# VH-VL binders against q960a1r229to459: the designs that were tried, part 24

Target 1, 231 residues: q960a1r229to459
Amino acid sequence: LKGDRIELLLPKNIDQFKKFKKDRTVISSGLITRFVSTRNPKEFSQKWISTKYVKEFNEITVNKDSVVVGAALNIQKMADTLTSSLSINIGKEIDSFIQKFSSPQIANFATWTGAIISGAKSSLSVSDLLILFNVLDAKLTLLNNSGELTQVAIEEFAEKKLFATHTIVNAIFSRSLTGFLFCLKLGETSEQDSTNFNFAALVGNQVSRIFVGLGGQPKRLTSLEVHIDAL

## First folded at step 8 (VH-VL)

Design q25 (framework fv_recibokibart)
Fold by ESMFold2-Fast, scan of step 8:
Structure q25 (fold): chain C 231 residues (1-231), chain A 119 residues (1-119), chain B 108 residues (1-108)
Amino acid sequence: as target 1 above (231 residues)
Amino acid sequence: QVQLVQSGAEVKKPGASVKVSCKASGYTFTSYYMHWAKQAPGQGLEWIGEINPYGGSTNYNQKFQGRVTMTRDTSISTAYMELSRLRSDDTAVYYCAREYWGDYYFDYWGQGTLVTVSS
Amino acid sequence: QIVLTQSPGTLSLSPGERATLSCRASQSVSSSYLHWYQQKPGQAPRLWIYGASSRATGIPDRFSGSGSGTDFTLTISRLEPEDFATYYCQQYGSSPWTFGQGTKLEIK
């Protein structure tokens, strides 16, 4: 049936994406993440668009003070970019941590945006990639339904549930981050146990960033940061 | 007014590397992707890869990955393609081409650079 | 990767005749991402038709493009001497970007 067919559109840059996104379901890379149309959330959309080949979503830009990672890149490409662009101590821990929570099959296929959105949506499980972005003070460039680009902190993205109203364009990481990064995950999610624990701390800089995941969004341990920064 | 001017013909021995340049003029160099394509004698066009001149990010055809490196110098609006470990089947005319931000076609092409690999 | 197969490989015709050039994709390609280029010996390719059916600037109206999905066609309604060249289709729908092998239009 002509009306029952799903059309997959492959926009090539952000302007085409904006044009084709109107009233269409967005999917990311090789992972299918189904979203209901924001204009008609009660009806199934038969037109899908992919972020996989959007030029701006595949860009990697290394500036003097920041590194920008496009939204369509997989977890491994993001990790490789950060390990080559950030300080050695931070880069080594990023690589180590990602290898612990993502198999090579997943890291080379799944987008980092899919993992971040999945983590931000959860109220019961912890997200290893989300806590990593929290401790690294990541900023996200977001595109709203009006075509406006805005930068927000990863904490704000998760707290305000901006994944419901915005498309992630890229992530921005500061190259001025220094100190020791330490990441940990304890316990394993099983079909019987929906809870686990993760932790991430960036210490040895002038300001420490410390987060703990106990279920849902990571919590910033501000009091502990104050005590450590006083040392 | 838009022009892409490539470097001159090169003759290389097997195992050597070659670096071809493409100098852009008549537009904002950092606002358009630059692509490179190969055309062996009597054959069709084959896409090698692309570079975003703004950030320097690249995307290569897997067939050439590991042997090709694309760079640019924004101060002189010039893109470069370096191909290493040259083989006889790398003998070809290499083209640079600008990608248009509309329907994403290659609207302007360089004149081509003949690279001959012979022992 | 998407393979573009052009047919015929060589088309021998006389000025005044109609030419029909085919491009078939191994997977569906949005018409917005299917383009045609003309190339003459010793010259760089030149954009001819973009988005399957839109003529590039300066291209005569005897040229038309059509098609969708996996089947695309370039038609020249009345050949002129300057139209004899090789025509390549190209897709920009899925990386790596690919070209067809070309159809060589030659004088009979």
Scores: ipSAE 0.000, ipTM 0.405, lowest interface PAE 18.7, mean pLDDT 81

Design q26 (framework fv_socazolimab)
Fold by ESMFold2-Fast, scan of step 8:
Structure q26 (fold): chain C 231 residues (1-231), chain A 119 residues (1-119), chain B 109 residues (1-109)
Amino acid sequence: as target 1 above (231 residues)
Amino acid sequence: EVQLVESGAEVKKPGSSVKVSCKASGGTFSSYTISWVRQAPGQGLEWMGGIIPIFGTANYAQKFQGRVTITADESTSTAYMELSSLRSEDTAVYYCAREYLGDYYFDYWGQGTTVTVSS
Amino acid sequence: QSALTQPASVSGSLGQSVTISCTGSSSDVGGYNYVSWYQQHPGKAPNLMIYDVSKRSGVSNRFSGSKSGNTASLTISGLQAEDEADYYCSSYTSSSTWVFGGGTKLTVL
């Protein structure tokens, strides 16, 4: 419980967050307990800044053309939002896929942001949540050190390692996505404890999005998309 | 297995103070925010305030600001709500309720403590 | 502080469906999809039924939640006698506080 000093700032709005972020480590409300409980008695306490009371990190907004999911929300809340906001076929597969890689305890505790950053940092492991964001053409709203907001594609975020220089504010998903979503991962059986391969495909009448994860960041199978779209 | 157990009923005189306790068992106390919600006879639920025990940060509804103090003792996994300058309209059942940090819903509630203010 | 707006009462027959609305503003219901619903039987503490659009584990599949703009809704299908209770919505606010709805008494006819 005690031993190291904890400095945690609790900004009440985005302007206070921008002002006080500086060199502080961003922590979402869902991860505070894990962060404290895994602290080694020999480690220094961190300077933390919370997203808990800042509207932009905690919002869920369903618009006519898009759905916005705040960065501080847990995996289950994100899944429920997408399942209810996107087409029935896409929603069913999202729900099914998330149940395969995240237990209810983890999904109701861990943020989707933490999982995305972890996946983007890895050069050897595949990330099920990252490939899901890739196939859904997710955009991320990012805050830089100068207080500017920008939007980038999830592929660009991972490729350019923007997690090192930016804070994720939210994810934006298009409500105009069409077709059938199919997701798969290796590691479904008891003898395979880790995911070494994953795959996600969204096949529609006009455009297909197809990704494979063999280690590290998912690869887009552009040539296969062209062949399928031509059929 | 998760339980919130509140202290027993109180009968108080106008102008006095009352302090109600809420002991949490099951789960990690520091993982949760504890809120206090009251309900006057035949009336609806009214949020009074809450505390994040791990940070010692308490927030209060404007109506109760200056009369309510919410505290927590992590060593005993107990939250407290003290209401001062009691009036007859403070007669109510007082509930504690927990929110897992960042979930934005109250998954478990205490059984309620009846506080009666009468002369 | 303002409470969220719910109808004071709603009634329905056994086997029918009822919907209870909860209306706020952009600073609570509209700004945060953290509306939760609680069922309260006389003399008992409130019990969580729905959080946002998700059902609490162990709660009947007859209960569902939805939200559009500044209004959240609780729908109870296949009404049963034991559903007769008071129902409250709750939302987190931009002031870092919680607000409850005025409550709806459900009568099952």
Scores: ipSAE 0.000, ipTM 0.421, lowest interface PAE 14.8, mean pLDDT 81

Design q27 (framework fv_socazolimab)
Fold by ESMFold2-Fast, scan of step 8:
Structure q27 (fold): chain C 231 residues (1-231), chain A 119 residues (1-119), chain B 109 residues (1-109)
Amino acid sequence: as target 1 above (231 residues)
Amino acid sequence: EVQLVESGAEVKKPGSSVKVSCKASGGTFSSYAISWVRQAPGQGLEWMGGIIPIFGTANYAQKFQGRVTITADESTSTAYMELSSLRSEDTAVYYCAREYYGDYYFDYWGQGTTVTVSS
Amino acid sequence: QSALTQPASVSGSLGQSVTISCTGSSSDVGSYNLVSWYQQHPGKAPNLMIYDVSKRSGVSNRFSGSKSGNTASLTISGLQAEDEADYYCSSYAGSYTWVFGGGTKLTVL
């Protein structure tokens, strides 16, 4: 392309990523392939940085007490990881729930990170994936503009709008979660007002986590959790 | 062993074009970007441009824009640099150099191809 | 001139040290910590010595690199006769482009 300017950086490790991030837009390898095929000079004039070669964004680590899922992985790969590493009761419900809210085309191509950020930004709908991460007590590893890594609860990420100032590196799930996971998606879309209703509950014998989504960020039902845990 | 092997010396007339090749061996060609750097007699190194084969895209130094074309053939692990409208000032040794994607430095260099432009 | 400014020549005695500077702008050396140094002997291709400002490419620890603002430096300690060569700095300049310095001839006395 005559006169084109390609501002796509391909850091090889996390240190290079930190040096280059600045004002650049983070993209996955799938987006790189797409834009090569379109031959669009306007798209290639954007300042992008790829996570393709940075291990931390692409790894899956199953430890004794936790599961780590890199931010560049798609929804289906994330789901497969959780269903194979968490308890069988929790895994079965995750598989069932994802099939209800995400087509195979979306789940196999869209990143879970994109879905979480999109959901956290929305004021008109509740994200199915966001409520799932809430009920599973997910933690996110975030990279700030100073190159520091921190961990935050998914609730804090959404409430404080940390997507505006941080890059998600991975999600961390506890393997100590026990009990039965129940997810329900029930809803309709009105002309200008999203009335989708989502419900997710993890009911254990010691700890319960219950969330409801009704047009916006998921809400935790703490009083109901206390009542059920007392039974 | 990984090596970059360039084509042989060329003698060209002003106004013609030259195409130099650089064959990579021993490594996975698609993992690397290839740049072309020239050196006129008694002068310093000058970056001309480079290609990222997996993206099919080439970038050029402003000075050479419109005169240089860099291409690659992954099936033969060979990169090419074609320079048109040759002038006496284009007399130089032309090097290819490889960069592993995202390393941003040149770890292996070709032996150089001497191009002489004379009438 | 060259995008990166180097002294045309430097000289040092056997066993002493010498420093070669490489000055760019905010769009190259100042923006990126991606400066590399190449050694070139007469009639040969350049050879990578230093990358990422200060990392050695398998070369002697007598070679070291540093950077401050828009200026990178190559320091060679314990000078040996074999160090006599031309030295070039290079910096990533964004958009998958690079710039080189004009080169410095090192003479070992």
Scores: ipSAE 0.000, ipTM 0.455, lowest interface PAE 13.4, mean pLDDT 80

Design q28 (framework fv_solitomab_arm2)
Fold by ESMFold2-Fast, scan of step 8:
Structure q28 (fold): chain C 231 residues (1-231), chain A 119 residues (1-119), chain B 106 residues (1-106)
Amino acid sequence: as target 1 above (231 residues)
Amino acid sequence: DVQLVQSGAEVKKPGASVKVSCKASGYTFTSYYMHWVRQAPGQGLEWIGYINPIFGYTNYADSVKGRFTITTDKSTSTAYMELSSLRSEDTATYYCAREYLGDYYFDYWGQGTTVTVSS
Amino acid sequence: DIVLTQSPATLSLSPGERATLSCRASQSVSYMNWYQQKPGKAPKRWIYDASNRATGVPARFSGSGSGTDYSLTINSLEAEDAATYYCQQWSSYPLTFGGGTKVEIK
């Protein structure tokens, strides 16, 4: 960490988080965010804030039509939640896909938010977790610098680079997703969520979601979706 | 001043459903989570669930999961609980209680609604 | 689930005496609260986050503890303190309460 003194703030709820970040710009990096002043960057560069103990970021809620996963949870906990709450076919594919790109050590310690933000920032590598969120039509609950909560589609979060201005509170997945999920990755697997090519398709009823990752943000294959949905 | 006012006592047969309301006043309804806690006659307190009124997120205790639903009507500042497939062990006084987001305690409680399940 | 064990189940003391109520958690907890409940009434917030008195709670009440061991102390009992006191954890869901300690004034 850069600076002469490192101060780590440990808010226990979203109101303490808002209080600690008051009048400061927060740069998000998974469980740990850094305070940066636009006016005096030196003064605040030594301050970090952890979202690890924020109550709202550690919640898992399974509703009739949706499942909500808090921002501070690790990749494995997110995967376990989705596999137990979504349809059996979709859940099996999620579990299989995550095991192909994330080692157990990484999945049990790295947050899904860190992986999503890393993937959204990159223009060269494609995140397997990001394409998974895309194909599942994930929504994110975001907290802005004014303390307001909003929900955005994962595609909008990445395209508009909202990680620069917002804190992720949770991810929301629909339990109404139906059909067959197929995910593929090509490239080397390391201790990082990095790949040269990936593909994800959810095919069901009148709505299909098909994405390909070739570097940067996954591309939606809308013309192929239209043809498949017409069958 | 803050008030949580609950609907009146209910007597139901086993297998029926019950719906209890909790009308909030004196504060911004969407700024507080609403929890439900029940108490069987002569027994202690049992938390059964909550709702976040902004997004409608809910969390239910396993003891009632699958039979329990919490909803809100923002236009009337009212929270509802509905418990189906009633059993004798559901006989209790049901309380709504509010939590300011992240305060980690219940600051105001409703007066309670007695639900009796008898054949 | 985190289990909270309160002891004793009942305390019968005279006015002016000191009462100490115990609450032990099966796991370390970060937030412990206490609620006062009188017969036929809803519970009332009493102590929050281990040691903070709620508005309107007399100074004779104090909370202490950390980890798995918490206590509520009434320094000099008064007749109005007769009630059941419940501890409650807010470290993980489901939220849980202790079985309660009934304080009776002789």
Scores: ipSAE 0.000, ipTM 0.428, lowest interface PAE 17.2, mean pLDDT 81

Design q3 (framework fv_solitomab_arm2)
Fold by ESMFold2-Fast, scan of step 8:
Structure q3 (fold): chain C 231 residues (1-231), chain A 119 residues (1-119), chain B 106 residues (1-106)
Amino acid sequence: as target 1 above (231 residues)
Amino acid sequence: DVQLVQSGAEVKKPGASVKVSCKASGYTFTSYYMHWVRQAPGQGLEWIGYINPYGGYTNYADSVKGRFTITTDKSTSTAYMELSSLRSEDTATYYCAREYLGDYYFDYWGQGTTVTVSS
Amino acid sequence: DIVLTQSPATLSLSPGERATLSCRASQSVSYMNWYQQKPGKAPKRWIYDASNRATGVPARFSGSGSGTDYSLTINSLEAEDAATYYCQQWSSYPLTFGGGTKVEIK
C-alpha cells in the first residue's frame, strides 16, 4: 500500500463533465470539496470531480410555465429564484421555511443538490429541503454514467436512490403552482427529549399536496389530499 | 481595496523554526481560502499549502508535511505559516495568496517574506 | 503530480513584436492560469481559466487552449511587459506551476 495524491477535476461544461466523470466521486460544493481535500496525501487519495464550475449546472432559466435551477447553485440562490418566480404566497413560505432549517451562512455556501442528496440518503432523520421539493412537485434532470439525460419526480429520485447512479443537472419547478403553502418542523426540544418530524402542505384550488416526514423519505398523505380536494 | 501585508525578512540557523504572518484587509477574511507559495532564489514557484480561515482546515504539500503549520487569527484577519526543523533547502521568498472563490486562481498576493537558512 | 512544461525558457523580442508563450500539461487540466512576475516583486494575477484577462491586464494579452496545450499571447509587445510568466494548474493537488518563460525587451 502506497500513499497517493489527491486529484480533483473542475470541468467547465457538461461535455467535459461527461468525459472526465468516469469512476470519479462527484462533489457539489466548494467548501465540502476543500474539506475533503485536506486529507493526508501520503495516506491515500481519491479521484473527485466537481460540479461547481460546470456552466450548465450554474444556469437559471425562467420560462412561461417553469423555472429551472442548476445543480451547483447554493440554497439561498435557489430560494431567491423560487421566491421571485413563483406566486407570492408560495414564495413567502419558502423564504420563511428555509430560515428555520438553515442559517444564512450555510444557505449561502451549501448547494441545494448536496442537501437533497443528504436528505435522500438518510433513513433516520427528516429532511426539510427534501419535503419542500416534494410539496412543490419538483422534477430533477439526471445524467447517468452513459451520458444520457432523463427527468424524474423528486419522490422517484429519493425512493429509487438514484443519487447512487446519477448526477443531478438541475431542478424544475412549475410556475402554475398556486394556493397556500404551509411548512412546519418540530425538533427543537431539549437534548434529553427530542421530537423530530416535519410537515408540508400546498393547498390549491383544485389539487392539494400534503407530506409528513417521520424519518427518511417524506410520506404523501394521499387520502387527506382527496378529502380536501373534494371540498 | 484588498491588501495582503506580510512580516519582514527572517534569517535562521538550520534546525530552527520560522513564523511568517500575512495580514489581510479590505474583505471578509473568513470568506476566502489563503494559500502559501514559496520561491527559492532564481527558481520557480512551489505551492506549499492552504488554510480555510472559516473552519481552520489545512492542506500541505508533501515537500513540507510534518514541519509546516498554517494557522489564523480571525480577530486580526491574519494568516500565519510556521516551518520547523529548517534546512538550507527552505531558503526562499514565501508568499501568501488569496484564492478567488468564483474561479480557481490566486487573485491577490502578499509582497513576500524572504527566509534565509544559513549557518 | 501534474507537470507543466513552459517553452521557450527565454524570449527576447523588440517592441511591437508578437510573443507566444506555451504551457503543456502532463495530463488534461480543467483550470489553467497565468501569473506575471517582475524581478523583486510578487506574482500578479494575469489570465485565469485559460482565456479570461484579470482586471487591469491590457487587451494586447490573450490566453487560449484546452486539455493539455495552453498558450499566452502578447499581440504587440511593450517595454512594461518584460517579466517572467508562470502557468499554473488547478485540477489536482498539489497545485503546480510551470518553470516560467522570461520575456525580455531588446
Scores: ipSAE 0.000, ipTM 0.422, lowest interface PAE 17.0, mean pLDDT 82

Design q4 (framework fv_solitomab_arm2)
Fold by ESMFold2-Fast, scan of step 8:
Structure q4 (fold): chain C 231 residues (1-231), chain A 119 residues (1-119), chain B 106 residues (1-106)
Amino acid sequence: as target 1 above (231 residues)
Amino acid sequence: DVQLVQSGAEVKKPGASVKVSCKASGYTFTSYYMHWVRQAPGQGLEWIGYINPSGGSTNYADSVKGRFTITTDKSTSTAYMELSSLRSEDTATYYCAREYWGDYYFDYWGQGTTVTVSS
Amino acid sequence: DIVLTQSPATLSLSPGERATLSCRASQSVSYMNWYQQKPGKAPKRWIYDASNRATGVPARFSGSGSGTDYSLTINSLEAEDAATYYCQQWSSYPLTFGGGTKVEIK
């Protein structure tokens, strides 16, 4: 990316990716935000692996009960997939919410994976994409260092810092989600570096999912969910 | 200029509790995970846990789980470790260490706090 | 837990000699780091992500390896390099360190 000190590896499928990751190269598309946050010469001597051309990371699969979105897809392609695959009400809110935190230029360039990892790692910033994945009960397919695939809930991924030890392969969303989705993003406070507030609620089925972001990981409002579900 | 400054040496009897502080300066305290690593005299390094200062989430090694608590005071940019029911095997130098944001390594370490457990 | 085995336990060499320190993991790891520790001092960042020198680390130091086998090499040993070097994995929790290799100058 930056000149003669960087070797960029372009695996074409997951088997090649596993081999290259075994050789310990940095994941360029999934870790780009980590890269821009480091300001030291080490960046120029590292081997980089791109997930851009890995077949399995670019796949979209719409099944009867689920929709699967590959890790290398950009935010807009992910949003389009969810909007066309989930209920009309949920899809409309997803589209509206993404427009509030991501310009078309960013959404058509940045991967959803990069945004999720950045959000999960941050202790200061709220992450609009992360809270959206939380409220939608997203699951992630992860590749560990032994080459094994596992699935975890987005909340577990963030809480256990699995971004440090695993590669995201795809995200899985249930097509059985019902109810009304409401997402909100409020302006910054002047007391800290670029702190914002966000909120997401999925209400209308037997179980509600409600989250608030005040900085760092979104917090689930379990007591409020119990109260609303009893209504 | 990032610095992690730890509290002074402690001498405790078996069964007592010890609380060690690690005061951070030169960076935004809530932006970096803080870990604790101990080293018994003449032995190697053992990771014992971490805290995310922003949300307060923690993770503890099984060797200390149930007796070990990590906390933070954001107003003073200080991380604390507390170890209860002390045993002779807990005699060690305890280090706080900051996790680098852009990569997976400990970039800054405290100077260490020696905890001696003896009857 | 991932077990890291360092060898040899002690290296005693003369100034100007090449030192090679080994670290073997019980399973493949994503990140391997090295820390230098001198007696009575805290560990100091030395090599991160297998091959990157931390700021201030002399060019005579290099790291290499992947998967389960990693090495730290000192091309031409200097007196100030006498220390214990620990490898450390950041692949899964709990984080683990090797037993250390003590480098001594004759």
Scores: ipSAE 0.000, ipTM 0.429, lowest interface PAE 16.0, mean pLDDT 81

Design q5 (framework fv_solitomab_arm2)
Fold by ESMFold2-Fast, scan of step 8:
Structure q5 (fold): chain C 231 residues (1-231), chain A 119 residues (1-119), chain B 106 residues (1-106)
Amino acid sequence: as target 1 above (231 residues)
Amino acid sequence: DVQLVQSGAEVKKPGASVKVSCKASGYTFTSYYMHWVRQAPGQGLEWIGYINPSGGYTNYADSVKGRFTITTDKSTSTAYMELSSLRSEDTATYYCAREYFGDYYFDYWGQGTTVTVSS
Amino acid sequence: DIVLTQSPATLSLSPGERATLSCRASQSVSYMNWYQQKPGKAPKRWIYDASNRATGVPARFSGSGSGTDYSLTINSLEAEDAATYYCQQWSSYPLTFGGGTKVEIK
């Protein structure tokens, strides 16, 4: 006995989650979050919290102008929700693209939140789910250590490294997105040489969104968007 | 252990409003979403909306939107549905149903409340 | 809206026979559930997420399927199984149910 013990907390709603994280630093890795007290230097307990059963993190809500997908859902459930709720052309491409970067076994096991956080943390690797969120103009609802909710663009979440200070509650997608979605994953991996990149473009009547991933956060091709929109 | 007990049958005239209650027991009321599903005589099931009792967030089916309101009273662990401007096609048995925590299905159902809209 | 089509509308079988109920979705769904409803009573949870039996559901019941095609099977029908079975999708709002399959015991 060293006073060192592991405790797994299973909050059932966001209010219980807020209680458990009070006065603690959040270290997030998708559904499982480790809390470390910043106020008591003598604390020896290790507390882990599962967001899997937090009601608000398991919600799917389809409104007239938006789709809300809870943070605890797996990649396949997120994809199925978007495919059913967004336009047919966008939905078909989402389904196709996810099959290219995630096997059915992975997509039914891994959370979209875990994949987004992993992608946002990487400075070298290409992230297929992150570029998909970028091209779809996804917003994230975040909970800070003080219990306050904010909404940020996926690009801001990654650039400001908000995964270090915030918990993802859900993702919000616009149902007003129209046009054609095109996603590409291209890469060559060998023992001594690897090149990988991805590409995503949404070409619509009013606006185009074009991104390329060459390592790290995807880059928006704003000049190309202006040229395409002029056609 | 978990029970959902609904209020008794209602007979209303067209244009009136009806309010049905669903009293929950055996669990933490605010930890589970509550849905409402109706069934016209001899017909199938139709989802009409839900409420998250913790935050009061609601979502309504287009078939009832503008006439339908779901509310809760946390102190009595009771969910309510109110349907206004009643029409003959609103004649149905109305069920409250609890959404299972962590998965997507209705795990417990109320016994049903028959609402008859007659002229 | 996602439309769920159940077939057959009615199934009349003898005890011990195998019953297979079909549910077809108008588009791919990731979450399909089944509920049992007896006349004059509320629906009861039966199968969730295509293949998981709810607590208390006999082992003779099984669910299967993916995408747009789902089935509920009763491998050896008993008198207590007489009911209407509804499939229900949880892939997008509004949530929708199939028209139901009525299982009758001869």
Scores: ipSAE 0.000, ipTM 0.420, lowest interface PAE 17.6, mean pLDDT 81

Design q6 (framework fv_solitomab_arm2)
Fold by ESMFold2-Fast, scan of step 8:
Structure q6 (fold): chain C 231 residues (1-231), chain A 119 residues (1-119), chain B 106 residues (1-106)
Amino acid sequence: as target 1 above (231 residues)
Amino acid sequence: DVQLVQSGAEVKKPGASVKVSCKASGYTFTSYYMHWVRQAPGQGLEWIGYINPSGDYTNYADSVKGRFTITTDKSTSTAYMELSSLRSEDTATYYCAREYLGDYYFDYWGQGTTVTVSS
Amino acid sequence: DIVLTQSPATLSLSPGERATLSCRASQSVSYMNWYQQKPGKAPKRWIYDASNRATGVPARFSGSGSGTDYSLTINSLEAEDAATYYCQQWSSYPLTFGGGTKVEIK
């Protein structure tokens, strides 16, 4: 290591996280480990705080009407939770879609939160996980710098760039979602790397949510929803 | 008891600005979003914006964007709306309404403030 | 914007009759709410998330629907039910309301 000291705090509960967050950059310990061996420490923030060991960010709660997935959980754990908690048709497509855009190594290591924030920040590339959250009408529980919790729709989180001012605590999915889920990713040069566009549709009896990703935030295809609902 | 108490009626000339207050009591002010909804005489309801008091984050309807500002005073648990460059079509009763965070609906409403813009 | 169309505009019925109010959205919505408003008063929470009655709302009121089609039903109307009822979507911003259905008791 050549350079200044790196400070990484590992709080174990939400009260410690609130106390120590301040101006620190929120990260997963797994993510930082990947970069430490290849990058100069001076290229990074020298103050980090991890969500990996915070009890409240690692919880999964399945209620009658909703399923809650903690922010520090990896993509595969999130997928497994949704597959077992949502309807059979929706669950099968979630599992299939995640396998197509994320290797087992990535899905078992990267947090869903990191993928969502990365997708929301981008104005040029599409995000497969973000479009999945859009079509599933996901809600996020957010923590502000004053330690207060609020809930917002995923579309609002991305549109208002709330990743700049808030920490994601968990995602909430409705178990009342019904119908057939279809997700597609299309890349001009690489199917396992960046996609040039993606598509997600939840089609049920009078319950259609259809999105296309062409770069940046997914766009809702309201005219197509009306046409499908009329069939 | 949760209560939202609004300031009194206002009569303004076109081009003027109006500021309406909504004083909250009976709950933690910063834990709930506050919305503003207006209703022209004999017409329906129109959502015009909200503020999240915890970080003063706002969202405004396009119909008022550029002329509309929502602010808070946390020390008095009060939300304010200010609408500038008033037009006759801004004549309405303005309501503040609290968002219930667990389910998405307006659970408590202020009594309303009538704003009349006269030529 | 999501447009909500309420029908009929006015219902004039006698006490004891059943009223059904419709709200149709231009696209599928995640949450549909209903508010009751009496002349000169602020709207009141009435039904939230399609079918849940707010605290204090009489059991004769029920909400139903999903996707684009929603309804509010009042079994056995009472004089105190005379009011305008507005549906409201919470699926995307801007939030929108229907034009309202005025329920009159003869």
Scores: ipSAE 0.000, ipTM 0.402, lowest interface PAE 20.1, mean pLDDT 82

